# VHH binders against Short-chain dehydrogenase TIC 32, chloroplastic (TIC32): the designs that were tried, part 30

Target 1, 322 residues: Short-chain dehydrogenase TIC 32, chloroplastic (TIC32), of Arabidopsis thaliana (Mouse-ear cress) (a2rvm0)
Amino acid sequence: MWFFGSKGASGFSSRSTAEEVTHGVDGTGLTAIVTGASSGIGVETARVLSLRGVHVVMAVRNTDSGAKVKEDIVKQVPGAKLDVMELDLSSMQSVRKFASEYKSTGLPLNLLINNAGIMACPFMLSKDNIELQFATNHLGHFLLTKLLLDTMKSTSRESKREGRIVNLSSEAHRFSYPEGVRFDKINDKSSYSSMRAYGQSKLCNVLHANELTKQLKEDGVNITANSLHPGAIMTNLGRYFNPYLAVAVGAVAKYILKSVPQGAATTCYVALNPQVAGVSGEYFQDSNIAKPLPLVKDTELAKKVWDFSTKLTDSQSGESSS
Short names: E, the ipSAE of ESMFold2; O, the ipSAE of OpenDDE; V2, 0.75 times the mean of E and O plus 0.25 times the DockQ between their complexes.

## First folded at step 18 (VHH)

Design o1 (from o0 with S100N; framework vhh_5c3l_4; at its last look DockQ between E and O 0.09; V2 from the best seeds 0.00; counts 0 for: pae E 8.9 > 2, placed apart)
Fold by OpenDDE, look of step 18:
Order: structure tokens, then C-alpha cells, then sequence
Structure o1 (fold): chain B 322 residues (1-322), chain A 124 residues (1-124)
């Protein structure tokens, strides 16, 4: 139980800002991709990474919005290196295009911040005919990570610097379907729950990071993969007066609403803070290691999610899983 | 059930004007940010403009700044897009879209509902 404002083992708390948790860190020479960098804590993440000298590629659905944010960040952070590239996580084609374009730049990749997401939407199918929350929050990031992993490995080897993959999950991962992940009912409209589907997608973010950790260790590469809960940054609670969201909000009511700088703190901590060096397969909250749902420690489930996700992404590309 | 329905599209000459409307139902309209997005032939989905739930904040793509105006009437559950000085490059299917909000990330990049769209064609 993190007491209000109490500092954890890291020396940081729920009140810590992204700037505070990265104070004194030199990110010069690092290149990061931040998905969803046009709004919310993605903006703050991009800003603070830039502030610390990181070259940030803003992966955004709307490049005009991204460009505006870039301009604002550059005004705040003189000399900041920011690029804007188009990425729609709900489209595997877009993800593949982004990855291809990124590779074409010849840029290294040290940090991959899988930050973008949607929450508790009505049942909808993505462009690839996959439930939208699963497609956007998990599958898009899964594919993105998969496609860029070799670039990260190469970068890590060449630079002799640790790579870091950061998956933004949520405490909502605890509120997945009773089955954990409904592999056979991802697209089942009749049994769809907006909040449980959200929880499922966020659960998969944690499982993805855990499976990555296993694989990265097996490959002997100096890259870590972690997941986190950023906190609650609700600006208008009134928007979510449906009973399901009310329950979800109630469940997270114990968490203090954070400002955007506070909301981005854990992300920036996991991405840049030297205290996290060598740490992989962990779940973070308030810039500290936290305990996720025990289910996320199920290595078989993690593998199953990996295989399932692989199959879905391969089927869309027409590439037979060899 | 959430419903969005666009109207007001059509054929117009370059330099002409159109006013799009979007009728919303099935949710508290004023609680949500709304966007106009468009898809031109062979191109991806582009956000044209957005407006906050209260109408107090607006955004425009650079390509439409000074020409397009987004507005909303919350009493009528209607979103509008006034399009002036239309150009051939504005030719697209225009969609009304409801903004999604992730309370944990503050992410508003994506939409959780979209109408069937209305065709806008700018041609001489």
C-alpha cells in the first residue's frame, strides 16, 4: 500500500514528476520512439526525454497534431531533436509502414515507448477486423516491437548501451475477463465488455513485456522490457458515469489523480533512470517496482499470447508463419 | 447505441463552400470531444479538425486553417464543419468521429466511434 506521497525504494513517489525522476540523467546519443506522443502523457514523455538529450521520434496517428506538439516542445526545450512519423496502431499496414520508414532513416533505436492506447470503447473492429482495443493497445505495439527488435539489437550491440522497451499497461489489467485472455472470443460482440476488453488488452501488454524479457535473455542481448501503470490522469470524471466505468474508477479510486507531468514520471523513470538498469520483466507503478496480477507470471499464458499475436500479425501480412 | 450520421456533402467547384453536419445520439454529446476526419482516395485517414466537449477548444490541420471552421450545438447534439474556399485536394469522404479518452494515459489520439461518412468532391 503506497501511502499518499510516501517515497518508495526508488526514492520517488506518486507525486514525482517526469523531470524529477530523470534529473541528472544524460540521454545524449539515445534515440527513442514514443507512440501516442501527440496527446496526454505521451507529450510529456516526449518533452522530458528531449529535455534529457534524447532524440525522440514521435509516432502519431495525426502528423499535423504531432507537428504542433513538436513545435511546442522545441520552444520549451531549445535544441531538442524531434521527428514526427505517422503511426496508426489499429492498422497493421500502418505499423509495417512506420517500421519500414523508420529503418530507412538509418536511425538507431535505444528506447521504445509503447504508450498510445484507447480505453473502454464500444465494440468495434479495427481495419484488420480485430477488436479495436486489442488491436490498438496490444497487437499494434506487439507488431511494432517485433519489427523494430532487430534494430534495437543492432543498436544495443553497436553502442554497447542497454536498450529499453517500455509497455504502458494499467492497473486495469486486473480487470480482464475471468479467463484472462479470451483467445477464441477476441471478436465476440455478444459477450463484449468494454472495460474487460480494456483490461485484457492491458494484461497482454504486461504479458508481452514478460515474454520479451524471456526471449531477450535467451538471445543474450542487452535490452530490457518492462510494463507499467502510469496512474490516473482523469481531467473530467463526469465523462465516465456509466456503471462499468464507475466500478473501474472505484477500483482505482485509491489512486491519486495525477497531473500530466506526474503521469509521465513512471514512463520516464523506466525509460531513462539508471536505477532500472538491468531490470527486466517487471511491472512499475509510481516509479517503483510493483506487484502485478499473479496471472502475469504465468509463462505459459505469456507464450500463448505471443503465439496468438504472431499468428494474427502473420495472417494479415499473408506471410506463413515459418 | 452510439450513432453518428454525417450530412451536407456533395459536389462543389473550387473556391466553393459546404457545411457538413453530424447528428449524434446514444450518448451525452457534450461530454465528448468530436472530430472531423477525412479519407481521400489512396490516402490514409486524416484528422481535419476537432473540438472539445464544451466547444472551448478547437484544433485545425494546417491544410485547412483559415478555411474550415468546426462548431457544435450541444443542445441539438450536432457537430458542424463549415468549409470555405474549397480545393480539389479537399476531395474525400468526411467522417464525424467521437474522441476516445484513456483515463490512465490521457491519450486522445484515437476515436471510438465514427459515422458512415459523407462524400465531398471539389472539382471544376
Amino acid sequence: as target 1 above (322 residues)
Amino acid sequence: QVQLQESGGGLVQPGGSLRLSCAASGFTFSDYGMSWVRQAPGKGLEVVSDISGSGGSTYYADSVKGRFTISRDNAKNTLYLQMNSLKPEDTAVYYCARENYDIFTGDTEYFDYRGPGTQVTVSS
Scores: ipSAE 0.303, ipTM 0.659, lowest interface PAE 1.6, mean pLDDT 90
Fold by ESMFold2, look of step 18:
Structure o1 (fold): chain B 322 residues (1-322), chain A 124 residues (1-124)
Amino acid sequence: as target 1 above (322 residues)
Amino acid sequence: QVQLQESGGGLVQPGGSLRLSCAASGFTFSDYGMSWVRQAPGKGLEVVSDISGSGGSTYYADSVKGRFTISRDNAKNTLYLQMNSLKPEDTAVYYCARENYDIFTGDTEYFDYRGPGTQVTVSS
């Protein structure tokens, strides 16, 4: 039982804020994309990155709310460099449009913060006919990363600055389906569990970062990929469709909840802190390397998830082109 | 309290048209994206269309693209769905749903509120 945040090897704890873990870091000349940057820890992530001089592109589903958040951040950080661009991670068409428009701007890309996520939905299909949590939390980010990776490679080489891909996962990755990933049952309504589907999507986010690490090292590219659990944050946590989940969250909330500044800390630590330079394929919690479910070290599973995700994101054609 | 109330459903012949309305109250309507979601008998929920808070961005499922038009009147706190060239496959209960602000980690519901729905039946 842990009542006070102990400092880990990083010197930071569960109580550390995003500002504290980036104190003294100069992000000038870096460009970042933050998905889900119009609410919760996404806002704080965007705010703190911009406070450190990073040019932040806020990738948001609702550009009106994004513009309001940008305005508020600029009041707090008058020199902030922020753009707002529309992105609906539940729609592969939207992801492709976003990536194409981003490339047309000519902006570089150093930091890709795959932050957005949803939890505990009833069984629903995305706009691409894929179970909604898997589609939104994993596939949308998988496709986004794939489409922007060449831009990140060019940026890291040209700027000589390390690129960083940061995948937000969750401790819920431990509570995926017994199979780990239900490749043949992603859309199976009869055995759907909202919490296990959430865990499955977050397990895939860890596996994605691990497979990226392998491929980027093989290519000799100066880009790292890591995953993290941000902690339990009191934002919309009690609005689950499952009333038993809402009760369980309420019962423990007073002892384990982070504030929004604390919830964004691990993301900002992994994104900007020099201590993370060269660190790739790790899972972070409370601004420290943590131990995920051992299954995420299975390189064959990571490759299988990669291939499965590639197939699904190419599914506009029933057959692969070229 | 957030309230959403759909209307305008009914029985329509194939090829016909309907216009659904959703009256919203209890929140600042223009701050939220809105969706039309449908559930056919014995099937799961399908997002049919959505629209940003300002009305500047729209999305349509492939199954309805070119036939349905989403719109909103922020002065009247009302969301609309114009449905043309209706097919038997469009038969469903249609729900007006409020989106969460955005997708982020930390346990946010994709839709936090929806109305009781309105039945649309397309039958010869």
Scores: ipSAE 0.012, ipTM 0.269, lowest interface PAE 8.9, mean pLDDT 84
ESMFold2 (binder alone), look of step 18: mean pLDDT 83; pTM 0.839

Design o2 (from o0 with S100D; framework vhh_5c3l_4; at its last look DockQ between E and O 0.05; V2 from the best seeds 0.00; counts 0 for: pae E 10.4 > 2, placed apart)
Fold by ESMFold2, look of step 18:
Structure o2 (fold): chain B 322 residues (1-322), chain A 124 residues (1-124)
Amino acid sequence: as target 1 above (322 residues)
Amino acid sequence: QVQLQESGGGLVQPGGSLRLSCAASGFTFSDYGMSWVRQAPGKGLEVVSDISGSGGSTYYADSVKGRFTISRDNAKNTLYLQMNSLKPEDTAVYYCAREDYDIFTGDTEYFDYRGPGTQVTVSS
């Protein structure tokens, strides 16, 4: 394994940075939401989108951390247009509040970057009584997308610019439970596997983008939905620099360790690069179309996940769910 | 301090069996999923098997399905890997690893909590 890769069909590689893959792209007039924009890849995503003229709304759990990140970005990009708004993806109430507040601002929405993610160690339930990794990584983004889709539709129509929904997944999606998605046992503590639950949540993120693609085409709207794997990311220089970084997650052991700028590249490529115009329902890696697990092409499974997620998010209390 | 210590490796003939153990201390063992990971000479890491904190969910790589069995004894803070019908291709250093996570809003981080490994050599 090498940290340097060959360029793919896009002209970019695993070494390419978010700045490189967006070079020359004018994002002026675009508005984006980036979830999890106060740390890691989310920060770099917000920074590079703003560097290209995009108005970025940073959707973060801790607005004090978000404000600090915004200040740092403005120092690097003096003309950056950034807002910070509170969002806890593990709470449907928080997601509904965020969406309501976003719509009250009157801001358009061109780009929805569903970036945030967690890996929870023990079995835990969200405030809505749903297994925490599924709730946070998948359902929170599912609900957020559902609540903001009309804003995205009107924005794409009025601006005549392609809307883009970008779901961050992981190569760990290949290592979900054997059933793929265990609809009947999402909350089953006795059979819970932390790694399999993570993979399940990331598999659902790919399936979500694929079902969105189908529905948006049926509705005749100019919005695309894609998923991606950002790579194995070194958060602190030197702390994760060895071949054993990904010991607990088998899929990531096969990938080259990336810096944060390299880890944000695929997200920014899918969000802004003209090469991605009209591309929907695809899975990206290293700023190129890649092959996901074949199961994600199962349109019946994608619909079933959608319907299951709809049922879980229809409750106003969330805690009454089983 | 989290500590993991593998044992039970050695030299074995093709078709033989070995049982690996991993002693865990310094954390609440039953709260964490555990993995066996191996590295063959000149190869990358391969997740061989994993098991949930309760023991209710297991995974096996295709290369070992039907031959290897992962288990845990939460009362003894010990993880096991029973390896049967061993092949020369199973020759590797085997590591016991704790699945460990930081919760964060914009990135996924992994911590490298594993033992020093135990050598398994399968040859004539």
Scores: ipSAE 0.000, ipTM 0.303, lowest interface PAE 10.4, mean pLDDT 84
Fold by OpenDDE, look of step 18:
Structure o2 (fold): chain B 322 residues (1-322), chain A 124 residues (1-124)
Amino acid sequence: as target 1 above (322 residues)
Amino acid sequence: QVQLQESGGGLVQPGGSLRLSCAASGFTFSDYGMSWVRQAPGKGLEVVSDISGSGGSTYYADSVKGRFTISRDNAKNTLYLQMNSLKPEDTAVYYCAREDYDIFTGDTEYFDYRGPGTQVTVSS
């Protein structure tokens, strides 16, 4: 439990901003993808990375919204290099298209920020007939990461710079279903809980990062994969009074509400701060290493999630898992 | 069951006006932010405007600022879009969409429900 305003081992706290945790860092020569860069933490992440000289590709569902955000960032950060590309994480087709288009640009990829997400929606299926939170928050990012991993490996080798994969998880990962991950009931409407489904998806983000860490080490590549809790952000809560949000807010009332700059701090810290160099398979909070649910250390579960996710993504593409 | 149904679209001359409506059912309408989004032929989905659950805050895309006005009647479970000074580039299918929210990441670009859409055509 971080005391209010107390600095952790990193020298940063829950009050630290994205700019503060990246102060003095030169990101020149780096290229980043930020999913969900058209709103919330994603915008601030894109802004601050740009501020530090990173070429940022904004992966957004709505390219017009993204373009507007880009314009705003460019006004704030003269000389910022930003691109907007369409990505709907709830559609494997969209993810594949994005990956293909990105590769076609010939751009390197140093940083992959899996930031986009949805929360506590009623039961519904994605375009691929998968529970929407699982599809968007986890499976989309899983596929995206998988498709771009070779580009990241190539980039890391050629540039001799560490690559970083950053999965935005949540403390909500602690509130998954009792089973942890319900592999056989991902699409079970009758037993669906909006909050637990959200927790499940966020749990998978952590497990994904952990399995990636294992694989990356085995491959001997200079790429790290970490997950994080950004913190609860109070931007437009007043817009939403639905019972799901009310329950969610109640459940996380113990957490400090952050501003968007504070909310983006941990992301930017993990993505860009040299203190995180060589660190992989960790869960971060308030720009410090934190302890996740013990379940996330289950390597068998992580592998199972990986295999399950692989199967789902392969089945949609019509490609037989070779 | 959540339902959204758009109406009010049609053919209009440049400089003309249309008023779109969206009838919502199956949920507490006032608890959710709502958006108008549009898709023109060969183009991606564009957020046109959004409004908070209470109606206290609004957003407009730059392309429609000063011309379009979003409003809602929570008593009638209806979302509106007044479109004035319409331009050919406004031609699109217009959708009413319910906003989702993530308290840990802030605002999201995702919508959880969307209507079937209404065609708006601006042509001389």
Scores: ipSAE 0.020, ipTM 0.351, lowest interface PAE 6.3, mean pLDDT 88
ESMFold2 (binder alone), look of step 18: mean pLDDT 82; pTM 0.833

Design o3 (from o0 with S100T; framework vhh_5c3l_4; at its last look DockQ between E and O 0.06; V2 from the best seeds 0.00; counts 0 for: pae E 9.9 > 2, placed apart)
Fold by ESMFold2, look of step 18:
Structure o3 (fold): chain B 322 residues (1-322), chain A 124 residues (1-124)
Amino acid sequence: as target 1 above (322 residues)
Amino acid sequence: QVQLQESGGGLVQPGGSLRLSCAASGFTFSDYGMSWVRQAPGKGLEVVSDISGSGGSTYYADSVKGRFTISRDNAKNTLYLQMNSLKPEDTAVYYCARETYDIFTGDTEYFDYRGPGTQVTVSS
């Protein structure tokens, strides 16, 4: 049997591409930020959003690489509206600078696509003295979202268009440390596992979307927050393997990699497809609602992660915030 | 040059035991988490177990939990897998793999280095 299966309730499957899941959607008038838009599924996400008329701000670490990607997209989609802005998610100073610069442009913000990530690094600390995968995959996006949320609220209210926050997670979220999130041991080198630290960061991305959902509903704001697993994606560098996906679905089945257009499909589906209107606090896979690890439904854990992340981002100075 | 070399495989009857070793060189071994992965004939890779750089944290696939034990000796740059109560389903090539650091601007998941593997065959 294949892991790439039949169509789900959405009418789409693991084989569906980003273009297919957004067919006929008019994104004109929408503005999006896509983090990590200079390689992999981030490029395809930016391309397809721009193909549907969305104004895409590519938030990238290397602006030279971003500029080349922009040139390639414009060649494929004449008239695409793309900007390239520098963002290093491992640096809170960089995140604050990006948010300040974005606000100064006066641009609206409808779609925030928290796509960038790193995987399986050795133990390292960010410039803010936080374990690098947690800092980059979770805290950088947490802070970015926090700093831009008022812009998203104003945009949603003024335009009467639903705002959407999309957090890329992974099936690896199921294989975090036994504690789930090791609040007191984030920086503990002696017990560090690169794959468990990756899973921890991706578990926090699901919990972040769930806590956002709660807070946005309490505020009466027309913004949704969802998380997803894009799948394991092939690159030109070699085969991709998702060992936690193989374990999670019972390892007797054959493992099949997605192409880049298929890998970006779930992101673009959640970002643009009308079927997702009003859907918040859900975890998606293969352009369908999926079941995450049950722990992500623990509302006390989600709040604890939120408070922990708030403390870390408030205490790590790049600029004064009040 | 990163090098990983597995040893200790062989033919064993069901219920038997084997101990796999992986000699590592060309990098600071204690800085990296390590995994044992296996590939049965005609199948994809399965992560059997992993261990943190210090040895303080371990993971086991449900298929081997309670039967296999991962360990490492950082002074000898060696990773181990003790395999007890072996079943025919454990027949595979076993690889040790170094967990990698890879900065992508989107999620991509892989190991950067693995050894050539050692064959484990469990058969009457």
Scores: ipSAE 0.005, ipTM 0.268, lowest interface PAE 9.9, mean pLDDT 83
Fold by OpenDDE, look of step 18:
Formats: C-alpha cells, sequence, structure tokens
Structure o3 (fold): chain B 322 residues (1-322), chain A 124 residues (1-124)
C-alpha cells in the first residue's frame, strides 16, 4: 500500500513525473515505438522519451492527430526525432501493415511501449469479429509484439543494449471475470460486462508480459517484458459523463488521480530508467515494483492466453490470404 | 441500441460548402465526445474534428482548420460539421463516431460506434 506522496524503493512516488524518473538518462541511439501516442499519457511518453534522445515512432490510429502532436513535441524538444505511422490495434490487418512498414524502414527497435487502449465500451466486435476491448487492448498488442520481436532481438544483439517491452495494464486487471479469462466466451454478448471485459483485457496484458519473459529467457536474449498500472489520469474526464465512466470512476475512486506527466512516469521509468535493467516479468505502479493479482503468476494460464491469442491471430492471417 | 446516422453529403465544386449532420439515438448524447472521421479511397481513417460532450472543447485536423466547424445540439441529439472552402482532397466518406475514453491512460484514440457514413465528393 502506497501512502500518498511516499517514496518507494525506487526513490520515486505517485507524484513523480516522467521527466523526474528519467532525469539524467541518455536515450541517444535508442528507437521506441509508442502506441496511442496521439492522446493521454502516450503523448507525454513520446515527449519525454524524445527529450532523453530516443527516436520515437508514434503508432497512432489517426496520423493527422499524431502529426499535430509531433509538431507540438518538436517545438518543445528541439532536435527531437519523431515519426508518425498508422496503427489500428483493433485490426490485425492494420497491425500487420504497421509491422511490415516499420521493418521496411530498417530502423532498430529497442523499446516497445504498448500503451494504447479503450475502456468499458458496450459490447462490440472488432473488424476481425473479436470483442473490441480484447481485440484492441490485448490481441492487437500481442500481434504487434509478436511481429516485431525478431527486430527487437536483432537490435539487442547488434547494439548490445537491452530491449524493453512495456505493457500498459491497469489495476482493473483485478476485476476481470470470475474465471479470469473467458476463452470460450470472449464474444458472448449475453454475459458481457464492460468493466469485467476491460479487466480481462488488462489481465491479459500482464499475462502476456509474463509469458514473454519466460520465452525471452529461454531464448537467451537481452530483452525484458514488464507490465504496469499508470494510475488514474485526470485528463479530459469532463468530456465523458457516461454511465460506464461513472462506474469506472467509482471503482477506482480509491486511487489517486494523476496528471498526464505523473501518469506517464511509470511507463517512462520502466522503459528507460537504469534501475529496471535486467528486471522482467514484473508489475509496476508509481515507478515501483508492485504486487499484481496472484492469478497472473499462473504460468499455465499465461501459456493458455498465449496459445489462444496465437490461434486467433493465425486464423485471421489465413482468411486474408484467400 | 446505439445508432448514428450521417446526412448532408453530396457532390460540390471546389470552394463550395456542405453541412453534415449526424442523428444520434440509443444513448445519452451529451455524455459522449463525438468525432467526425473520414476515409478517402485507398487511405486510412482520418479524424477530421471532435467535440466534447458539453461542446466546450473542440479539435480540428490541420488539414481542415479554419475551414470546418464542428458543433452539436444536445437537445436534438445531433452532431454537425460545417464544411467551407471545400477542396478535392476533402473527398471521402464522412462518418460520425462516438468516442471512448480510458481513464487510466487518458486515451481517446478509439471509437466504439460509427454511422454508415455519407459520401462527400469535391470535384470540378
Amino acid sequence: as target 1 above (322 residues)
Amino acid sequence: QVQLQESGGGLVQPGGSLRLSCAASGFTFSDYGMSWVRQAPGKGLEVVSDISGSGGSTYYADSVKGRFTISRDNAKNTLYLQMNSLKPEDTAVYYCARETYDIFTGDTEYFDYRGPGTQVTVSS
């Protein structure tokens, strides 16, 4: 339990900003992908990584929005290297296209920040006929990571620098369905709960990172994978007064609302801070290692999620070739 | 059931004007941010403009800034897009879209509902 404003073992707290947790860090020579870099803490993450010398590829659904954000960041950070590329995580085709285009650039990849997401929407199916929260928050990032993993491995080997995969999860992972992950009911509208579906998707983000950690260790590569809770962000809340948000806010009322700079702190800490070197398979909060739901330590569940996700992404690829 | 229906599209000459409307039903309209998005042939989905639930804040893509105006009438559950000084590059299918929000990331990048769209063609 973190006391308000108290510093953890890292020396940082819930009040720490992304700039503070990366102070003195030189990211020169590193290349990062940040999904969802056109809004929220994704913007701040892109800005602060750029500030530290990281070449940032902004993976965004709307490239015009991304371009505007890029322009703003460049004004704030002279000499910043930013690229904008289109990515819709709710579309496996888009994910594959993005990965292909990225690889075609010949850019290295040191940091993969899986940041984008949606929350507590009504039951809807993605373009691939998968429940939208699962598709966007988990499956899209799963596929993206899978497709870029070889690039990350090559980069790590060639540069002799540690690669880092960062999955944006949430404390909401604790509020998944009672089953944990409903493999056979992902698309079951009749039993759908917007908040539990969100929790499920975020639970999968943690499990994904944990399974990746296992695989990366087995492969003997110098890449880490971690998940985190960014905190509740006090940005643009006034734009949304719907019942789903009200329930969500109520559910997380016990959490401290953060500014965007504070909200991006844990992401930037995990992505760039040397204190996290060699640390993999952990869940972070307030720029400190935190205890996730015990369920996330279930290696069988993590493997099951991996296999299930693999099957879904493979099935979609076969259909597109016909 | 959430429903969005666009109208007002059509053929217009360069420099002309159109006013798009989106009729919303099945939800509390004022509680949601709304966006106009467009898709040109062979291009991806582009956010043109968005407006907060209350109408107090707006966003415009650089490509349309100064030419397009987004507004809403919450009493009528209607979203509007006034498009002036239209250009051939504005040719696209225009969609009304309801915004989502992640309170943990502040992400507003995605939409949960979208209308069937209305065709806007700018040609001489």
Scores: ipSAE 0.193, ipTM 0.616, lowest interface PAE 1.9, mean pLDDT 90
ESMFold2 (binder alone), look of step 18: mean pLDDT 83; pTM 0.841

Design o4 (from o0 with Y32W; framework vhh_5c3l_4; at its last look DockQ between E and O 0.57; V2 from the best seeds 0.00; counts 0 for: pae E 3.3 > 2)
Fold by OpenDDE, look of step 18:
Structure o4 (fold): chain B 322 residues (1-322), chain A 124 residues (1-124)
Amino acid sequence: as target 1 above (322 residues)
Amino acid sequence: QVQLQESGGGLVQPGGSLRLSCAASGFTFSDWGMSWVRQAPGKGLEVVSDISGSGGSTYYADSVKGRFTISRDNAKNTLYLQMNSLKPEDTAVYYCARESYDIFTGDTEYFDYRGPGTQVTVSS
């Protein structure tokens, strides 16, 4: 339990801003993709990475919205290098298109910030007929990461710089279904819980990062993969009349509501801070290593999620898993 | 329960006009950003326009700029889309959608509720 305002081992706290946790860091020469960079902490992440000299590719669903945000960031950060590319995480086709287009640019990739997401929506199916929260929050990022991993490996080898994959999870991962991940009921409307489905998707983000860590180590590549809880962003919480959401909010009420700069701090810390060098397979909160649900340490579950996700993404592409 | 219901669609000639309405219920309408999205045959979902909860901020896709106007009446819990100078390429099912909000990321990129849609057909 981080006491209000207390600094952790990193020297940072829940009150630290993205700028503070990256102070003095030179990101020149680095290229980052930030999903969901058109709103929320994604904007701040893009801004602060740019501020530190990182070339940021804003992967956004609405490129016009992204363009506006880019303009604003450029005004704030003279000389910032930002690109806007279309990405709908709820569509595997969109993810594949994005990856293809990105590769075509010839840009290196040092940082992959899987930030975008939806929360606690009613049962809906994605364009690929997959429960929307699972599809968007996890499967989209899973596929994106998979498709860009070779680019990251190449970049890391050539530049002799550590690559970093950052999955935005949530403390909500603790509120998944009792089974943890419902592999056989991912699309079961009758037993669907908006909040538990959200938790499930966020749980998968952590498991994804952990499995990646294992694989990356096996491959002997200088890339890390971590997950994090960004915190709760200060908004009108009164909007949520759903009792499940109310309970969820209550459960996280113990966490300090953060500003957008504070909310982006952990992301930027994990992405750029040298203190995180060599650290992989960890869960971060308030710019410190935190303890996730014990379930996320289940390597068999992580592998199962990986295989399941692989199967889903392969089936959509028509590519037989060779 | 959150409900969204579109109306005002129909058949119109090129250069014509339509006004779409969306009746919202089951939530504090003024607290939420709202969007019009459309899906043409064989195409993906496209964001046409959005408006902030207060109405102070609006967005338009390049394809509709200068022709479409989004507005809202928070007292009536209604979202509007005035469509002028309609073109055949505007033919689509138009949906009213509420912006989702992730309290952990502040992300509003996606939608959490959408109406059943209203057909807009622009044809000579």
Scores: ipSAE 0.348, ipTM 0.695, lowest interface PAE 1.3, mean pLDDT 90
Fold by ESMFold2, look of step 18:
Structure o4 (fold): chain B 322 residues (1-322), chain A 124 residues (1-124)
Amino acid sequence: as target 1 above (322 residues)
Amino acid sequence: QVQLQESGGGLVQPGGSLRLSCAASGFTFSDWGMSWVRQAPGKGLEVVSDISGSGGSTYYADSVKGRFTISRDNAKNTLYLQMNSLKPEDTAVYYCARESYDIFTGDTEYFDYRGPGTQVTVSS
C-alpha cells in the first residue's frame, strides 16, 4: 500500500489505532506476555490488550517503571488484570529466571508478544558475551519463546483457543549485512555496523517466526507465529527535547510518523483480531499482510539461524528446552 | 565518540552518603536520557534511576526510593547520583549509561553506552 492512510484488505490503514483494530474483540480468558511494556508502543499494546479483557503480564527490565505504567493503565481500564515481572532480554539468565517464575505461577499463556528492542547502538557485548542488538532483539526472544512454548501448547489445547506468537520486526530487516546473517562475525567489532546489526536482529525475528510456523504445523499445534513492522513512531517528545524544539519537531513529523496508538495497532491486530485466525508465517504492516525481503523465505537460512540460536542459548547451561 | 566516565565511588559506612558523578562527552548531552545502573556481586544489572534529557522526568527503583536522587547539569555535561542512607545492599559497581532510543518502538528500557563504572562499597 502506497499512500499513507490508505485502507488495505483488512479494512485498516496506517492511521488505524490499536483500539480501532481490536474493536468488539473479547479477549476475556486470554493471558498474554508483552515484552518491553514499560515504554513506547509496548505500553499501548499492554493497555489495549487489557482493555479487551486479556490478562497481561508486562515483562520489563525496570519493574519500578513497569509498576508506574501498570498504575496508569489500571486508572484508564477499571478491572484490568496486569502483572509486572522482571525480564532483561540481554541476559539469558534473566530469561531463564523469568520463564521458570512464570511457569511456577501456573498461569496459562495464549499470546506471546515479542515487542522489546534496542536500535543502532555502538558495539557492546551482553553479559553473555554476545553482540547487544542480536542478544536483546533476537536471542532473548528466541530463548523466551523456546522456554514457554510447552506452556503455550498446553494452553491452546486446554482452552481451545489459538495461541499467537507475535515478533516485532522492522522494514530495517531489508538493510542487514550483505551476507544476511553473519554467523561467524556476530561479535566482530572491527566490521560492526550499528544499523546493519539492527537490521540483522530484525531479519532474525522474521526468520524466527517463519521457522516456528513450520515446526508448529509439523507438530499439529494450534499456535501461529507472525512478524510485523510497526512503523516509525513519534514518542513523548518532552522527555528528549526542550519544549520549543519538541513542538516544532511534532508539527513536521505528524505527516510521516505514527502516534503511539497507531504504532501499536499492527501488534494488537495480529495478536487479537479474528481476521488473522489461522494466519501464520506472514509479515504485517499497517494491519495488513505485507511483503518482506525475499531472503526471509529461504528455509535453509531460517533453520540455520534457529540452530545457531539454539547453540548460543544451550551453551550457557547445557540444557535443552522441554 | 561517546565517552562516559564515572567518579565518586568509595568505601562508606552504613548510613553514609556518596555523590557519584558522570562526565559525558562526544554527544549533545541535553538531548539524551541518562541512567544509573548497578551490578551487585553475583547479580545482573539493575537500573537504579533514570532522568530525561531536560531533567523533567525521573525514575527510581523501589530499592533506592527516598534515599537516592538523580540529577543532571546540562551546562557541565554531568550526570549525578546523590546516595544517602547507604545500606550494605547498595554495594555494587555503579555505571552511568545513556538511554537507547528506538524510533520504531519509542523504547528506552535499554541503554546504548555505558561508562567503565565506579565501585561503591558499604561496610564497616
Scores: ipSAE 0.270, ipTM 0.617, lowest interface PAE 3.3, mean pLDDT 87
ESMFold2 (binder alone), look of step 18: mean pLDDT 82; pTM 0.822

